# Ledger of designs, part 138: VHH binders against p49116

Target 1, 238 residues: p49116
Amino acid sequence: EGPLLSDTHVTFKLTMPSPMPEYLNVHYICESASRLLFLSMHWARSIPAFQALGQDCNTSLVRACWNELFTLGLAQCAQVMSLSTILAAIVNHLQNSIQEDKLSGDRIKQVMEHIWKLQEFCNSMAKLDIDGYEYAYLKAIVLFSPDHPGLTSTSQIEKFQEKAQMELQDYVQKTYSEDTYRLARILVRLPALRLMSSNITEELFFTGLIGNVSIDSIIPYILKMETAEYNGQITGAS
Short names: E, the ipSAE of ESMFold2; O, the ipSAE of OpenDDE; V2, 0.75 times the mean of E and O plus 0.25 times the DockQ between their complexes.

## First folded at step 7 (VHH)

Design va22 (framework vhh_enristomig)
Fold by ESMFold2-Fast, scan of step 7:
Structure va22 (fold): chain B 238 residues (1-238), chain A 119 residues (1-119)
Amino acid sequence: as target 1 above (238 residues)
Amino acid sequence: EVQLLESGGGEVQPGGSLRLSCAASGFTVSSNWISWYRQAPGKQREWVSTIYSGGSTNYAESVKGRFTISRDNAKNTLYLQMSSLRAEDTAVYYCATLSEYLRKFPDYWGQGTLVTVKP
């Protein structure tokens, strides 16, 4: 048996590209996002319960939830990324694109609404002061979601999700013993993740990176990488 | 004006190796991301590899372990070292970069260099 997550799964340390440009640009933003994506995949792959489900199930789970994991990662790493500054730079670029008539107003409006939803989510997590243990368990709850269409082994996935929720409850009860409703406040934030479009996330953070290939198409490749290759991607070593 | 010029293509036997070069002008390779794409006749362009400003790299699953992207900052040149070449690697190879946010495809392309893996 044993716990679903160990203390090593609490560590989630994003290394930003260096040197930082004087002005933010699409290359820096996409490289930063790629490092976060690789870090998130490496985190998931390190969980023994995840490994126990097997390669096909692992690939299906991550394809279904990568946007939710990535968004939780953005919220968790918002300060180290200076995410508010990145989003401001994207907004500035979109405003310039409207003025130059390079993108349709409807498309830009959809993207702006997505940015607003992302900002509100990150703001709510910051206001709740979510700690590293809580983020680890929230990511596990999202990862072990049995309700995505087309999944096999849904019974075992559900058991791992329930285990994640129970361990989160135990942690919150012991650490924040005087705050009776903290767990409820945290968990009601999760449904918002499913309202965020993975297509718009791809356009904002992975523009031009993979050409005609979607993020879900490269997920099997990322999951098959050796540990040294993962470390190279998340630190920028080539 | 951004210009990219590929070279190094040619005919090679299955299992052979070839090194492609992309000479850049009008921008600095070490400060920007640059990708390799390929296109077989009648097919869509396919992403192959990218090197980012910080030096990190990504590869398409079909070429991982066989291809290596690198750059020479002093020469302002990008390279693609190809090994264990297969018939399905036959394509025109392009060096490319992106100028516009939210575009899914690069908008600066080289002329391409043909790689033919002979039966």
Scores: ipSAE 0.014, ipTM 0.295, lowest interface PAE 7.9, mean pLDDT 83

Design va23 (framework vhh_enristomig)
Fold by ESMFold2-Fast, scan of step 7:
Structure va23 (fold): chain B 238 residues (1-238), chain A 119 residues (1-119)
Amino acid sequence: as target 1 above (238 residues)
Amino acid sequence: EVQLLESGGGEVQPGGSLRLSCAASGFTVSSNWISWYRQAPGKQREWVSTIRSGGSTNYAESVKGRFTISRDNAKNTLYLQMSSLRAEDTAVYYCATLSEYLRKFGDYWGQGTLVTVKP
């Protein structure tokens, strides 16, 4: 059995909508987020181990973890996206909504807490200087999570997660041999992903575009797309 | 510039059939992929079926074997043939390209066409 991920799976190139507007707007933010989501799902689809689990299992896995994959993608692509600028614009909009009495204080508090958690996560990844190989394996660990309710083939999923963990360990120990605790510092960041609400992620990044349609509802559709058709619609695939 | 107009909805009894239409203008149906979506009261909008430019089709598990997506290139129109209708098929049905779905600020998809399956 070969490695879980090939060098091809390390490549993660987000193509941003062009041109960037002078002032950030909901359309630009939503289109950027959609491209990242599609790129993340295309990345998952390209993994042979993922394909081997079958379409029904693939759909269940991605529906369970899309928010974790998306958040890792935000951290990885933070510079390309100018994520800090996007989050600042969202915060400004929320503060104006309070002043105009358009949104409840309880909801604003939940959204602000989510933004702070997201900023903390992205900052911690930036401080650790997580590289492309490390991001690829972290995404694989998240994708091949056997502990989501309703999954079939949990033993195979667990095997693939363990393989991802082993290959990450081998990579980190070889590449960062002088930093004995690097792997532990990286892995301790992952539990925070489970604390982030997928519903709030949808509201921040997708609600201005998808309206009443949930990400959960479109996942089966995206996973069944032809590769050429996917690339023709969303050219953030690489 | 791109317009899609849904029609053909109505009231039907359980086990009945309906054919929905989606008339396209501003683009060619045979050269693009188009999907049917539906939204039931109190539920999220869900994907129902897709037909691609090459003619390949996909269906949501809940409608597989009961619904058939097709197109008439001469009329530039997409169809959804619905059979063995159930109460849970009651929804407003919409057609959209992927680009329209992603670019449209999803709060308003238009009127759609209402399908009501009477108890």
Scores: ipSAE 0.011, ipTM 0.215, lowest interface PAE 9.5, mean pLDDT 81

Design va24 (framework vhh_enristomig)
Fold by ESMFold2-Fast, scan of step 7:
Structure va24 (fold): chain B 238 residues (1-238), chain A 119 residues (1-119)
Amino acid sequence: as target 1 above (238 residues)
Amino acid sequence: EVQLLESGGGEVQPGGSLRLSCAASGFTVSSNWISWYRQAPGKQREWVSTIYRGGSTNYAESVKGRFTISRDNAKNTLYLQMSSLRAEDTAVYYCATLSEYLRKFGDYWGQGTLVTVKP
């Protein structure tokens, strides 16, 4: 009956591949993104409430919300990742693809609009100066979403989401007592996450994965990884 | 089709050395994450080492300083150089990319290559 999240769940430290190449390539971007995805999955699986839902339910939950968790992680780790530099490199690659007639104008427009939405989201979070506690609870609110189709145990998921909302409210009111409307400004950012396409996220960040696999299809395996295997995928010695 | 084929295992005395090979087809080793895993009798699969796209490496604590992961881009082959071998290193060794690993999780991983450290 303690808090939903402990201090260990507030810590969210991305270890970037080293060294950063002089010219960004698809494999460096994919490695960086994969580390963030793995960190996000490890974060979720470490929550006792998440484990209490049972393997089938918790796997379905993450499959439904991985793009939202990943996008929150991009915003939280934007500086560590040099996300603006990565997005600029992707934009440059897309412009070159236009010149070579490799992609349709409609597809390029969809991808560019997605990049714009991502930049807007990350910029709004940066301007709000979202702290580590706030990010942890926003991720928990997103994770414990009872309204995805096909979920079981929706009443328990809703209870955990409400607990996350209550604990975020308590934290914000105590820490930012002078800013009466801060919580509202933070929460109205969340619906935008559901408007972002997981297919376009995969194309932008995970195109370097080997084989014809979707992130949705590999999530069950990531969640079942042993801690040592997981750590081997998110860190590297230079 | 993405394929990885392990070889180089055998029987060795404690303190000996072996070099394992992982031949890749259908993709380029220099542009991918590739890991070595092992499964000892009666134990769960254990991660051993990873070489990342940029060439940085990571090792399980139990093998650090004794094993070296490397690749030969011209031969499109991954290697695991093992030294100071112990009885605890006895296992079937597998190589996998992250995507190949995830597709094969809980499934047949191919033959692998058997390493037996005999007194």
Scores: ipSAE 0.005, ipTM 0.270, lowest interface PAE 10.4, mean pLDDT 82

Design va25 (framework vhh_enristomig; at its last look DockQ between E and O 0.22; V2 from the best seeds 0.00; counts 0 for: pae E 3.0 > 2, grease 28.4 > 24.2, SAP .772 > .668, placed apart)
Fold by ESMFold2-Fast, scan of step 7:
Structure va25 (fold): chain B 238 residues (1-238), chain A 119 residues (1-119)
Amino acid sequence: as target 1 above (238 residues)
Amino acid sequence: EVQLLESGGGEVQPGGSLRLSCAASGFTVSSYWISWYRQAPGKQREWVSTIYSGGSTNYAESVKGRFTISRDNAKNTLYLQMSSLRAEDTAVYYCATLSEYLRKFGDYWGQGTLVTVKP
């Protein structure tokens, strides 16, 4: 039995549509978010422990936690994405929609609250200067959450989560030996991920997905894709 | 109003060549990763090739060495140059960005462009 994650699982490289348009639009935002989503799912699929749980369990886990993985990815890739610029563009659009009476006040309130929570989360992670190893293990902790409704193999999922927690502890204690409370500061950030609505994340970042297609409905198909096709969609090579 | 429109398909004999076009409207094609996909009747949609920002390319094993993906920034158009065509290349061909692939997942992809390889 080796470590839960290898050095290959620490690498998380998002390639953005380039150049960024002078005026941000829904298409650019949705394309950027789609790349991060696929990168996140590719990352999860590559973990041997995840593969060992089997197709049905893999689908259930990712359906339950995609928003948490996506949000961690937003925080990790905030600089590459120019996330603050994207969020500012979304806020400007919402302000214009309020003035033009195009959206209900209740909905606007929910969306603005979500943007605030997202910005607070990303700011807290930036202040902590979370590194690539720490992000990889935080993603593993949220991926291997045994407490989502409808899961089978919960004892094995819990074992993998505990292994992720142990390996994160070992890493932090060795790498940041003089910062006694660093691990606690990092772990206390995770509950905030579950307070963020996946429905609102979908509206903000995947608005280009028109019609009846939801992220939840797409996940099983992405996870079933052949490796070559999967890699063609999200390649960090070439 | 962002869209990609395929053209250039037709009938060709085995060993022949065709060039497919994918015209972009509402965005700059060179800024995006754009892929070619194909679907034969009764078969699952299959990834064929991708061109990435910076101009590097990737291909499915079945078409490697026979197909060449490229783009013309001035024309805002993507191309798929197909050579040494085989009967198994017969399919409707589509182009899409990643977000368009997701948006049309399980949906009608439009007419695409039909390639038929017949003796």
Scores: ipSAE 0.438, ipTM 0.752, lowest interface PAE 2.0, mean pLDDT 85
Fold by OpenDDE, look of step 8:
Structure va25 (fold): chain B 238 residues (1-238), chain A 119 residues (1-119)
Amino acid sequence: as target 1 above (238 residues)
Amino acid sequence: EVQLLESGGGEVQPGGSLRLSCAASGFTVSSYWISWYRQAPGKQREWVSTIYSGGSTNYAESVKGRFTISRDNAKNTLYLQMSSLRAEDTAVYYCATLSEYLRKFGDYWGQGTLVTVKP
């Protein structure tokens, strides 16, 4: 039925909250992260294959892979987000928690290791100079992962993933014909995403949400939002 | 407990103005992303405007240039100044934070405040 992705799926423009404060507070970080999350989910919704899976299935997919999609988004938007600055701010905020004895030594270690993994992943992607097409296909591969527990329509999901992989392969071969091993170099980055805890990601970026709202719990509602509302929420200042 | 209470609704003539208020408790309005929503009879709820923690604002195209979202930090209150009101602006207006909105998407919404624009 045609390609999995079109040129329209390549565009992934994040608008940051404005103005950027001198001191990045938890709320700024949370808003920035929320915009990225919304953008990522909106992107997923824009894929016909994703829609074809049905609401229950596609919701389950996003629940399973939102952290990976979000992380790819961080990598892709690292410059626009000033991700290094955000991560530094997060570390500073964690110091407060440490001082207040809210975190165990083991937890502190886990959180710091997670930050390190995030940074390393984003740096590795930057070193590879991943382009917009490649990011789109990588996100699709991550999105259409059939190996998550509890998924329905796994055969169809697998087909979509294969299609994404094939299209990526064709793109890389066409665009980077001189680099024979580029595809392999890109794909071997994906396992790093599975090492990252969604819970820790949520704690780092989304603590500014009011109440004990989990990303998992709000995903269905985000996916039900109208496109106009998506755009209104994630686009910057008027 | 997080609470938002809308007020200021009423009947106005086309072209008129009205200011809605959203009194917040349990959190600081200046610290969060807060939005106005509205729901007209027989229509789906729609986003109207947002003020972000940094103070920047955003508007739906249908209200851009006519509505102004603001906040009073001292009063911990969100406002929506509506001008050049039209019949199509008739709706129940709600305010919510992002997390609250998303939580409420599948749950109960408060009373909101009714705005009726008619000759």
Scores: ipSAE 0.628, ipTM 0.845, lowest interface PAE 0.9, mean pLDDT 90
Fold by ESMFold2, look of step 8:
Structure va25 (fold): chain B 238 residues (1-238), chain A 119 residues (1-119)
Amino acid sequence: as target 1 above (238 residues)
Amino acid sequence: EVQLLESGGGEVQPGGSLRLSCAASGFTVSSYWISWYRQAPGKQREWVSTIYSGGSTNYAESVKGRFTISRDNAKNTLYLQMSSLRAEDTAVYYCATLSEYLRKFGDYWGQGTLVTVKP
């Protein structure tokens, strides 16, 4: 009955493998992406409204939106991740795949188009200078989407999404009072997230170290993971 | 290219001690979060302990106070010191980075190192 999110949900600190290797490699990229995935899933799990929906609903919601949460996380953490450098390394990896006939020319065009869309999305978010509160509410809006097939409690999910929208509106109006159109500019970025393919995200960020397992299949295990295993982003931070 | 080789398992009496080793190649252990996992017969793999890049550690509740994770960066090796061993600690033990955990998800994790605590 309180606000949807608290200040603890605004903090989103990604810790990269350290020290950074002299040259980026697929192992470093997958480790970095895995940390972001876990951070994003446990961020969602920490929300009381999410917890109130129950375990089966939680799994269904995250399976439906994990790629949108991950993409928002990439945009939010682009600088600390050196995302532009990571994407350049991925492009070099793709060149190896075509020379060994592992991917078709059509697949590579598809993947390259996805990379361009991802870069454009991240650039647009950086240009708007989206802050941590705004990211937190945008993530909540994509998390509490009532439109996914097979969801239970869709009316409650819709109410939580509306609450996230209202709290974002209130925050933007208070914090950016001179910028009448900021909320509209932020919200028109969301449709681009639906253009991001989860299977291509898996290929971009989890290829080389992940066999025939999908992120979809591991989500229930991540959501059940003990907090002590995950909390390395905060424990030992100093 | 990335390899993690577990060793140091064996048979031990209840209340005994063992030290497990995890020799790493293809990456620097101090750069990554590295965890021990275990799988008892008929059970799902479970998390045991993690050491983070900065040197802090975490443990599953079932092993707190009995197990200690550590690493030797010069030897690129990770250790699990196990004490006060119980029958329920009998399992095959594995080490993995976070991405290695994802890579092996749903797959055979290799041999690991078997710890048997005699009844």
Scores: ipSAE 0.395, ipTM 0.752, lowest interface PAE 3.0, mean pLDDT 84
ESMFold2 (binder alone), look of step 8: mean pLDDT 81; pTM 0.824

Design va26 (framework vhh_enristomig)
Fold by ESMFold2-Fast, scan of step 7:
Structure va26 (fold): chain B 238 residues (1-238), chain A 119 residues (1-119)
Amino acid sequence: as target 1 above (238 residues)
Amino acid sequence: EVQLLESGGGEVQPGGSLRLSCAASGFTVSSHWISWYRQAPGKQREWVSTIYSGGSTNYAESVKGRFTISRDNAKNTLYLQMSSLRAEDTAVYYCATLSEYLRKFGDYWGQGTLVTVKP
């Protein structure tokens, strides 16, 4: 039994639609979010332990945790995405919607609270200077969560989560040996991911897909794609 | 409304050439990755080529050296120049952004443009 993750799982490289338009629009945001979602799903499917659980379990796990994986990806890729600019554009749109009475005040408040939580999460990760190895293991911890309703093979999922936690601990202790409490500071950030609504994430980032297609319905198709099709979509030739 | 409209298909002899067009409306082609896909009768849809926002390109192994993807930013239009066409290239051709591709998983993709390579 080797390590849960290899060096290839540390590499998480998002390529953005470019140039960024002068005025951000729904299609640019949806395209950018779709690329991050796609990269996150293919990151998960490349893990041998994940593959060993079988197709049905793989689909159930990703459907349960895609919002947590996506949010970790937003934090990890915040700079390359210019996430602060995207969130500012969303806030501006919401302010205009209040003035025009297009959305209820209660719904706008929920969405604004979600944006605030997302900003706080990304800022906390940036302040901790979370590295690529730490992000990879945090994603593995949320991926191998045995406590989602309806899962089978929960004992094996739990073993993989424990392995991820152990390997993260070993990495942090060796790499950041002078910082005794770093692991604790990192791990206490994870519960915040469970408080963020997947429905609000869909509304904010996947507006172009909602109604016709939900993220839940897309997940099985992404997980079954051939490697060549995946590489053609997210790996630029430059 | 955001749309991609394919055209330029037709009948051609083996070894012939065709240029397909994909006209974009509601968004800017140069800001997006746009891919060509094809679906032959009774077969699964397959990826053919992508042009990235920076202008770099990628191709499926079966079409490398024969097909060239390009765009005209002034016309907001994507092109697929096909040469040395083979019987196996017979298919309905579609263009899509990644988000539009994800939207259409399992769904009807519209009319596309039909390419038939005759003996």
Scores: ipSAE 0.238, ipTM 0.613, lowest interface PAE 3.8, mean pLDDT 85

Design va27 (framework vhh_enristomig)
Fold by ESMFold2-Fast, scan of step 7:
Structure va27 (fold): chain B 238 residues (1-238), chain A 119 residues (1-119)
Amino acid sequence: as target 1 above (238 residues)
Amino acid sequence: EVQLLESGGGEVQPGGSLRLSCAASGFTVSRNWISWYRQAPGKQREWVSTIYSGGSTNYAESVKGRFTISRDNAKNTLYLQMSSLRAEDTAVYYCATLSEYLRKFGDYWGQGTLVTVKP
């Protein structure tokens, strides 16, 4: 059987809403986040191993890991998104919003901790200079996680995850042959993704877009979207 | 406040033509991606066409060669020119940005503009 990912799966190009407004607003932030979410879902559905698991398993996997995929996408696209500027605008919105002023002290602390963890994660990835190939395999490791509740075909999912891990190891050892500890430094970053709440991600990036609708409720729709319709929304090209 | 107002629908015979309009306020059409969607009775919403900020266009396979999306930047208005209309094109037509599309998923989309291709 060939490699888990091809060169086409390494390509991950986010097209931002144009132009960036003079003052950041909820609409621009939500639109940017939505485009990244759609790009991440399209990336996942294009993997032959993912398709082989079947539609029900695909939906369950993505519902379980969309926040981890989204966060990796934020780190990978941090420069094109001007993520630091977006996070600053979110913090300002939270401090001044009458809606967010109703949050309990504990909830505010959780939201602030989430923002700090996100910033530290993105900074760590930037300092390690994670390349496109490494990001692709980290996303695959996250996608093919066999340990989520309610999954079927967990043995097959685990095999795909192990294949992703082996191919990442081969790539790093060949490309960064003089850096003996690089793989370990990359992999130790992944547990932080599980500490980030999907509910808080929804509040920060999607609150002005979907209201009280959860991201997991729209995932089946996004995954069923035809390639032409998806490309019409995301690529900006004819 | 972002507002899109659809118009131009009506009854037409098979093989006929119609031009739909989408008037935008609160944002600039030339700066944004704007799409046409449609929903036939008892069916899910279907993407029809998109025009991008740079002026490039994309179409659903079912309407390619029959429909043309365009914009008038001076009027801040989007158009959908429909030709060779078929019974299958009967639907309420909506224009939306991506964010409006996601926000209105599964919910009320507003009134749109009705296109009926006579039996």
Scores: ipSAE 0.012, ipTM 0.272, lowest interface PAE 8.6, mean pLDDT 81

Design va28 (framework vhh_enristomig)
Fold by ESMFold2-Fast, scan of step 7:
Structure va28 (fold): chain B 238 residues (1-238), chain A 119 residues (1-119)
Amino acid sequence: as target 1 above (238 residues)
Amino acid sequence: EVQLLESGGGEVQPGGSLRLSCAASGFTVSSNWISWYRQAPGKQREWVSRIYSGGSTNYAESVKGRFTISRDNAKNTLYLQMSSLRAEDTAVYYCATLSEYLRKFGDYWGQGTLVTVKP
């Protein structure tokens, strides 16, 4: 069998809505996040190993890991999204609310903690200068996670995850040959992704979605879109 | 969905008074925390006043003693009575609930209403 990922899967180009509004806008944030989510699902769906697992397994895997894929995508596309500007504005408004009224609320605390974890993760990835090849394989490692509840074909999923890990190791050793511990530094970042709440991610980035539908509920629909219909939602995976 | 519609802005002379209104739909004003915010030209958005579900109120130090927040439960409407207006009060004024604020995070909650205090 050939490599898990081809050069096509390394390319990950987000096209942002233009221009960025003068003031933060829920619709702009939601459209930007939706484009990233669709790009991420298109990326996953195009992997031959993923296709080989079948529709039911594909749906279960993406439902389990979409937040991890999305967060990796946020880190990878942080610059093009101006993510720091978006998060700073959100933090500023939360802080003003807390300071003026001495507001105590579990929800404000949870949202603020999530933003801090997200900022820390993105800063860590930027500091490590993670390249496009490394991002592709990190996404593959989280996608092919055999340990989510309710999965079938767990042995095959585990095999694909191991293949992703091996190919990442080969790439890092060849490209960053003088940095013996780079792979370890990169891989220890992954557990943090599972501590981030998908519900809070939905609140921050997908508040503008039509209706009260969850990302979990739309995943089967997105994965079953015809290619032409899919391409209408995605502007850059070439 | 919570909807808030601001009105009552306009031009006044220093020392003048204005009453802003915020008409609410999709929720009950008397049962919620509702705030007034403002954004002056070239400045960041700032909190102005809040009324809690129980009727207690808070004010930013810059407006304390000059502005009064209130509500009319029969009309499901929030008010901001402004007196002793100063040039620095010139801003677009917005209203927002705590839940809407947390979900919108400084997005345009409504069109706002412009208050201009002529220097």
Scores: ipSAE 0.000, ipTM 0.086, lowest interface PAE 19.1, mean pLDDT 79

Design va29 (framework vhh_enristomig)
Fold by ESMFold2-Fast, scan of step 7:
Structure va29 (fold): chain B 238 residues (1-238), chain A 119 residues (1-119)
Amino acid sequence: as target 1 above (238 residues)
Amino acid sequence: EVQLLESGGGEVQPGGSLRLSCAASGFTVSSNWISWYRQAPGKQREWVSTIYSGGSTYYAESVKGRFTISRDNAKNTLYLQMSSLRAEDTAVYYCATLSEYLRKFGDYWGQGTLVTVKP
């Protein structure tokens, strides 16, 4: 009956592609986002409790929550990614496209609203000064969500989520003992993740993929990657 | 330096069989994940099958029981044996690793190999 997460699960280190282009382009943004996605998937598959659920169940969990995990990763890695610069460039480009026609304008407004929600989320996490342990447990709470449709083993998933919540509570109370309401302020941020559209996240960050390959369709492959293939993806090495 | 070359496509009647090949150079099939994908006209590119470095195989639900992925380590070649072919299997088939696909962005997986199932 050990802890749900070990110290190895706290380390979350994103390696950015280099050199950064003079002008941001779709390929740079997509490579950066893909590295973060793979880092997030590798993080999830490294958890013994996640592997214990079995392949069908753990794949369904990640398909249901990859956008929440990715968004938490964006917040955690915002400085390394220069995320504010990327989002500002996208907003400027989108604003110039408003009112080309009414339907395009409505879609652009939806995308810009999503960017605003993402910026608000990342800013709230930065203001709270969320640490690496807190991020690891928030990701675990999101990952072990028993309420997604079609899941099997929901009782076991709920037990792992409760274990994540209890371990986060223990950590926060011991580490931030003088801040009585810190845990509540952190947890109230999580529902916002479910309001963010995975389809809009794909449009913003994964547009450079050839053909219309959805993140949902490649998740089973990513979860089954060999460690060498994963390392090649996130560092550009083999 | 890494190259994957698809071959073996063609025209076949419903219920027929084809074997696709993917010859790898600068890349070792036996120590890496390698997958088959396909793209039908006007459709999204979809994952078809993957073979694990350890030999485990995985299939999309739509092809499970009809397609078999395999490899010849000595020839450094991946295969996709397709049986009980249906009109909806008509597509250009590609072999790729996910890391090569995502890292390259905008680069094609190669020309692929066209499979046409005629009524």
Scores: ipSAE 0.000, ipTM 0.183, lowest interface PAE 12.8, mean pLDDT 80

